# VHH binders against Proteasome assembly chaperone 3 (psmG3): the designs that were tried, part 3

Target 1, 145 residues: Proteasome assembly chaperone 3 (psmG3), of Dictyostelium discoideum (Social amoeba) (q55g88)
Amino acid sequence: MNSLLIDSSNPSYDAMNNDNLKNSIEKNHPVKSKVLSKKINNVDTDIAISSFADAIFITISQNQKFNTWIRASKSDGILLDEPSYQIDTLLGNNQDVLFSIYARQLIENIGETSNKSLMLSISITDKSKDTFKQILSTIFENKVW

## First folded at step 12 (VHH; from z2 with N33D)

Design k2
Fold by ESMFold2, look of step 13:
Structure k2 (fold): chain B 145 residues (1-145), chain A 122 residues (1-122)
Amino acid sequence: as target 1 above (145 residues)
Amino acid sequence: EVQLVESGGGLVKPGGSLRLSCAASGFTFSNYDMAWFRQAPGKEREFVSYIYTGGSKTYADSVKGRFTISRDNAKNSLYLQMNSLRAEDTAVYYCATGWTYDYTEPDEYDYWGQGTLVTVSS
């Protein structure tokens, strides 16, 4: 007879399995994520949002070429009585001010309720203000922080 | 329906202080940046101050050191503390909301209040 069979009717066994699963989830910090596809001003736009223990990852893509990668975080500035945020382009063209404006809006919102950093992967072909506002609205309606 | 309602305006002598409030409703206040603008008679609306959702702030040069913008996301409220008031601060003050490329441009804001009058006069 196979003693490795799982018997879910045993209260002791069920409690053991349940406790181990909870400990694993707590230790590994469950990932909360959302994936969205929308046509914004007639441009296909893909957005992915994932929350990890110390970071929020956001991908915004209106094409499948190389994305710009930006990191943003709250700064440990000399003065702790005022918020400060740091934005760094890690990969891609750092002369595109628009992508830094996206990153600023995102990290300010994240930083209102958390100390998580932002990792942003972004490629935008439609740089109109209306697309900017629709992308931010979509992300904030689907926050994972 | 989005609504912004300013209050706290009035008549104040030069050197005095006022605190303006803007009560917001009909949207998720904590997701939106907020700004104060003002308009004197015969002039265009001009930028006064801007505050991001995370608390970073900017000011027009003419009000730096005298005005302080703040927000309370729990109360859906925006404030402007106005100190050392001068005659040239006389204007209707408006609160506005939106995400902007250029926060000094009125046309980039999505919603506006009806305004509150501040008069600085002896």
Scores: ipSAE 0.734, ipTM 0.885, lowest interface PAE 0.9, mean pLDDT 85
Fold by OpenDDE, look of step 12:
Structure k2 (fold): chain B 145 residues (1-145), chain A 122 residues (1-122)
Amino acid sequence: as target 1 above (145 residues)
Amino acid sequence: EVQLVESGGGLVKPGGSLRLSCAASGFTFSNYDMAWFRQAPGKEREFVSYIYTGGSKTYADSVKGRFTISRDNAKNSLYLQMNSLRAEDTAVYYCATGWTYDYTEPDEYDYWGQGTLVTVSS
């Protein structure tokens, strides 16, 4: 009764993918960026969008601050056919679900064509749905990815 | 002008399958989330399924495991594969688009199609 010792040493697939993303030095300098200032529902709104080698950096501010920082990334889901996204609040108020909604919308769109992660800084005073839509519209009209 | 045009509705027997399509025009399709809703006679419009721009999907509990939402950005098209259809699935099915706080809330969507009728009957 030969006990087939299943050699469980399957090297974790996870380690190889992270290293290749780190070394892709974007050959194109300067970093592609767009800076926008728009009045949205009578509130001055500043938006900056930059495309780095490993991430898209977006800032949304209605008070010239960057209070909440969110990282979002696309992960290769267990299910071959559906992307998975992770959203993490790094700094600021993690109780406001609205900011996670912003991050989700943005990383989904980025993930459609790119494997880059999202770094989001957001500080808004108008939390209305209309403002939300206008901000997203503005960003998506000015994609750098 | 934004247009959403549903198709693929019809009469089907219980246990049957249908595939709905929604042709989108007048906007950058790949930038917008899409959804399916349905409205049965005498009932309120209810959420069926949602798909993000990146392809993440969500479903109402009543259709989970039976329905599959998908999109083809190259064709500006949204689809709903409906399997194992039931009598209670009888409704006008609507395609909708918009960015939402709560994708289950019809009022958060910006544009709607005219709908396509699905009738499940023996």
Scores: ipSAE 0.876, ipTM 0.944, lowest interface PAE 0.5, mean pLDDT 91
Fold by ESMFold2, look of step 16:
Structure k2 (fold): chain B 145 residues (1-145), chain A 122 residues (1-122)
Amino acid sequence: as target 1 above (145 residues)
Amino acid sequence: EVQLVESGGGLVKPGGSLRLSCAASGFTFSNYDMAWFRQAPGKEREFVSYIYTGGSKTYADSVKGRFTISRDNAKNSLYLQMNSLRAEDTAVYYCATGWTYDYTEPDEYDYWGQGTLVTVSS
């Protein structure tokens, strides 16, 4: 149990070690996570959403055979520039534009309030626009950012 | 209930400017992309501009460099600054919201305002 680590009533502990504990907590930021399973247009859909200090990890799966991995991030914006986002397929099928459209929607939402990057693992059987909208709605109703 | 209400339309001479506003309610505005469309008499609804939740913007070629889309998530508001107006810009302007595969396709948007008339003439 970590009750001694959390004991902030010790004046010497608080005064002496506050900056070190703050830095340690920030570097070891607790994972905020949500795991969801639901049917979307009668297709079993698994979604996992996790927050780390500098990244959001999202997994979307309707097919367990293989996944495409995409990284997205906000580029540095100077006051005179419009925001810019980079989207790169790291592994898997890079021919499906729809997966990049998912990544774009996700990183734009994440980037509205943070500078965290996105790591997206995605495998989708039902590529209809309606499923796209329902998956995004589900994720945004369950944000961890 | 989702509502989108446009305002700021009116009569203006060629070369003039107008600023349109769209007030949104009934949904989490900061989670949704927003767009402007327009419809001239006897024409189909035509894409004007789109703005993502994170601020990235796109424009129809016919308005690029003259129109500027913006949003204020704290005020649940979407804007369109229209400069260097031309007679061809005369239309009813609509705001719309949704996540889209193709942002130029009106059929992909979930909710629409009732529109505001912009008339550009001498």
Scores: ipSAE 0.769, ipTM 0.899, lowest interface PAE 0.7, mean pLDDT 86
Fold by OpenDDE, look of step 13:
Structure k2 (fold): chain B 145 residues (1-145), chain A 122 residues (1-122)
Amino acid sequence: as target 1 above (145 residues)
Amino acid sequence: EVQLVESGGGLVKPGGSLRLSCAASGFTFSNYDMAWFRQAPGKEREFVSYIYTGGSKTYADSVKGRFTISRDNAKNSLYLQMNSLRAEDTAVYYCATGWTYDYTEPDEYDYWGQGTLVTVSS
């Protein structure tokens, strides 16, 4: 009676310490991508970041949904000295200014070093400022641009 | 440890100019938005200017057209060029960093400098 010791040491989702965020499996695909799962303020948060030729694609989800889609781009401002950014909600709730704030923060950072646009999918249940900061921190620590 | 160190404050005459600097350390400077605030004696801390990571800028109405915020990511430095200074610009100027919903709200910023005093007097 060979007792298959099911090594139940499934590393608990909780032990994905800050170190595991660093071990984002950079899939060596033509498109550089990072996929992260992190508990943020006790809410499971999934973040995916991909670098395409013409755009950065970011998904933020706390309920395994897409919900709101936002496009953001850097425009060559008429005024030579200041970048202009356009943010457009394509799908979902366009009344929630919070998602535009996410998009603005992300496209600004992208625009600093890249001309790529941003495609953002965001579905969050926790709209707190702390969650916002942690999400941005996570993304910027794992940026692919 | 995150540090923000302001410098460049001093005494200046009305109509004069001054350039403030903020030296940042302990974090990836290029990933964070930066701001200037000021606090006059007996007054609350008020928003002066904000700069995004991508370089977009915003200003309080009271300083618009006179002050210019800028950043140098290579030097981990934030600057505030202040022109046409007025007596009402007298304050301790603070450098701050953080991502914000409302960049005018001091409570949304994560780290602050110790400030540098600007005195505008005849």
Scores: ipSAE 0.890, ipTM 0.946, lowest interface PAE 0.5, mean pLDDT 91
Fold by ESMFold2, fold request of step 21:
Structure k2 (fold): chain B 145 residues (1-145), chain A 122 residues (1-122)
Amino acid sequence: as target 1 above (145 residues)
Amino acid sequence: EVQLVESGGGLVKPGGSLRLSCAASGFTFSNYDMAWFRQAPGKEREFVSYIYTGGSKTYADSVKGRFTISRDNAKNSLYLQMNSLRAEDTAVYYCATGWTYDYTEPDEYDYWGQGTLVTVSS
């Protein structure tokens, strides 16, 4: 006998304990997310951050028509016995080393306290160093990891 | 207030070792990358080593294999183990913090320590 909703006024001889059902739902569906909009150096900037069991998803957008997708993950450095990180551009403009620099900063921070991977969807109009620093500061002030 | 305070400099014979420390305060140390730079008399400040928050490291070619950068985020501290020291390593050593496009470029760093002098006797 299973129930997603228990009527507390309805007695049952075979009723399942509501604590077990609640625990199962929470264990199987962890959701943490944060959505922000800011004007950074006079450019509208949208940031979404979501945490799942195995991954952190981050979207950074200063335009609505073009995003590069980057995946990053922690791997142990076999030769140096140090953590190392893999960063792969899955889709988007190959010439934008800047987006890999963003991904590197993000996965290094995520990997400091977890083994979660990063999926980054990114599009930046203002490529100045100040905007880079403000975007990172905003994300790290609003971590979900 | 953000503060970076270096220590551990001194006089060392060629081939010797020193360990530099940088104590950080006034910011969330675990969110920021850290670097060592050095400046010899009459020269421009030059990159020595960089460490990301997650522990990845880079080194200037001139110090690879001799210097080791490390950090302890629980103690808000950055370190530089300097081995096999040479006369050309004589300089004031600075720690710095910031997120960078080019970690070798001093102008990209937000805060700097006061420096600690390392003298390697020729």
Scores: ipSAE 0.741, ipTM 0.892, lowest interface PAE 0.8, mean pLDDT 85
Fold by OpenDDE, fold request of step 21:
Parts: sequence; structure tokens; C-alpha cells
Structure k2 (fold): chain B 145 residues (1-145), chain A 122 residues (1-122)
Amino acid sequence: as target 1 above (145 residues)
Amino acid sequence: EVQLVESGGGLVKPGGSLRLSCAASGFTFSNYDMAWFRQAPGKEREFVSYIYTGGSKTYADSVKGRFTISRDNAKNSLYLQMNSLRAEDTAVYYCATGWTYDYTEPDEYDYWGQGTLVTVSS
């Protein structure tokens, strides 16, 4: 009656040193930043533009409401010498086409001279075309790319 | 002062080609989207083509595959290469600039050129 002592050698779960995950959060400090506050069509509008290593961050705010967050990037897959862009709403109101229009305009201009992506945070109350144009004008006059 | 000056219009036979130019001044050209419109005699002004600052392009269905919009930021110039021209392409062609919600709507553009006449005739 050979009692097979099944040596239940508990596999030592080598605690994969979580230290490597901590080091990859390189504190991406902005290389260049501009902050602007102006009245556009009688609405106080705050605009912040920051350049990081791999992305441009833009915040547009006319109120303290929750911001919509949009990521936009230029695709490397250039078919027929035409640029391609991807625009994704990460948080907030994804149904508002207006914010995608903002993102498209901004990433197009960024993509002209840079491979950096766009991170856009936007919350506006005035959705008029005139406000749109004034905001873009302000941003493009103060671009950091 | 913002100025847009079209050139390159003229008389051409059906099936022929023509290249229009628009010289821009008075603003940072590379920051603005550009467009071509046209207006035939007795008709309303209609959208032809749009180009974003990054180079993305759109066309009216009537000109798709025949016309090519392009820009040269170093020269502050917009172009429209028109191939396989038809009699119905006869119009005054206008250059316009501006950021738009709807690039097909003329009233959304900020500045316009004086136009250049293109006549397609046998």
C-alpha cells in the first residue's frame, strides 16, 4: 500500500515586483503652457493650452459644469497622401457633434506640423458659430506646437 | 486686411483641364481652413471643395474624382486642379476662408475672393 505522498509544493507566487509599473508613470510635465481668460460674446471663457512630449492638452471652459473629454490623433496610415484622423470621446457627452468639430479643427492644425495627439477638455455654454470661431482664433494665435 | 485673390480662370473645351489659384494675405494662412465655391449664371453659389489646415479634403459630389483641392502654406496659396471639365462647370469660382460647422454653407465663411471665371465651351 504505497502511500503516494503528493508533496503539495505550494508554488511560490513570485511577487512580480510592482516596482516597474510605478516607474513608468513618468511625471509628464508640460514643456510649454499658455492660459488665457477672455470674454467671448459676453461669456467668460477660459482656455488652457499645454504641450507635452507626445500630446497637446487643451481645455476650453465657459462654466463649472462637467467637461467632455476628447482624444484626437493623426493616423500614420496615409492613404493617397491624405491625412487620416481619429476622434474619440472618452468622457462626457458623446452626442454633441459640436465638440467633435472643435477636436477636428484642433487636431488638423496640430497634425500639420506635429505628430502629437490632442487631449481636449471642453465645456461651453455658447454654441454659436461666432463663439466657435473666436475660440479657435484664440487657440491658434496662442498655439504651443 | 484679409485678401483672397483668385486666378487661373479662362476658356477651356469640354474634357479639358484648368488649374485655379487663390493667393491669400492679411492673415496666418496655415491656421485657417479654405474652400472653393462656384456660381453659375442665374444660379446660387454652390460648394465645390474644402480643405482643412491639416490637409483633409472634401468635395461636392458633382466634382468628386475630377477636381483636386490643395494648399501650399509656404506660398499662402490654395489651388483647384480641375480635370475632365464639363459645360456645367462653367461658373465664377470663389476662394473662401473660415472655420465652419457646415463647410457647404456659404454664410459660415469669413472672407471671400472676387472670383475667377471659368468657361467650358466647345
Scores: ipSAE 0.896, ipTM 0.956, lowest interface PAE 0.4, mean pLDDT 91
Fold by OpenDDE, last read:
Structure k2 (fold): chain B 145 residues (1-145), chain A 122 residues (1-122)
Amino acid sequence: as target 1 above (145 residues)
Amino acid sequence: EVQLVESGGGLVKPGGSLRLSCAASGFTFSNYDMAWFRQAPGKEREFVSYIYTGGSKTYADSVKGRFTISRDNAKNSLYLQMNSLRAEDTAVYYCATGWTYDYTEPDEYDYWGQGTLVTVSS
């Protein structure tokens, strides 16, 4: 009565090297960054401009809290001859048309020479036209695109 | 000093065409939006056309389909091609620059040219 010792060779669970799921969160470091602090109409204004592979990030802050996030992109317009722009508020108050105006001005300028999208974070207390112009001037003088 | 100098105005018959030019200096032209306005005798200055830095364009309803705004950043120049001109297009045409909340409002602009006269008459 030869007891066939069925050698239950436990299939070696090939440890799926979970190492590949370490998607190296390649810390997408900005290629170029500028940080500016300027007093505009007696309001301390912080502006950060960063260039990434596919996007320009701009932060405009007159307060510590960023209230509105906007994405803007250039699209090939329906009419072959004119660029089309998409502006989307991601977070914050969609009712403030002013922030869309900022986004439009910025993405237009970016789009002139680049296909990168814009990610805008904006929190301003002074909504005057003069402040608007000074902020844009500051940004456009410090282009990273 | 910022300067805007218009040219190309003149006398033209109804149905004719003109091309206006605005030569800009004293600022980084490519960073600023540009516009055309006009003022007829005894009337208020009115919006004609606007062009963003990225090239997006807007027109007054009265000139849509007839006028074309364009810019050449390499030449620091703004243009207005005017076709199918009408008697009501008679005005002094002004070039303006600035970033605006409302591009139709003259007070939004920072600098203006001296203007060029366009006369449409039979």
Scores: ipSAE 0.892, ipTM 0.956, lowest interface PAE 0.4, mean pLDDT 91

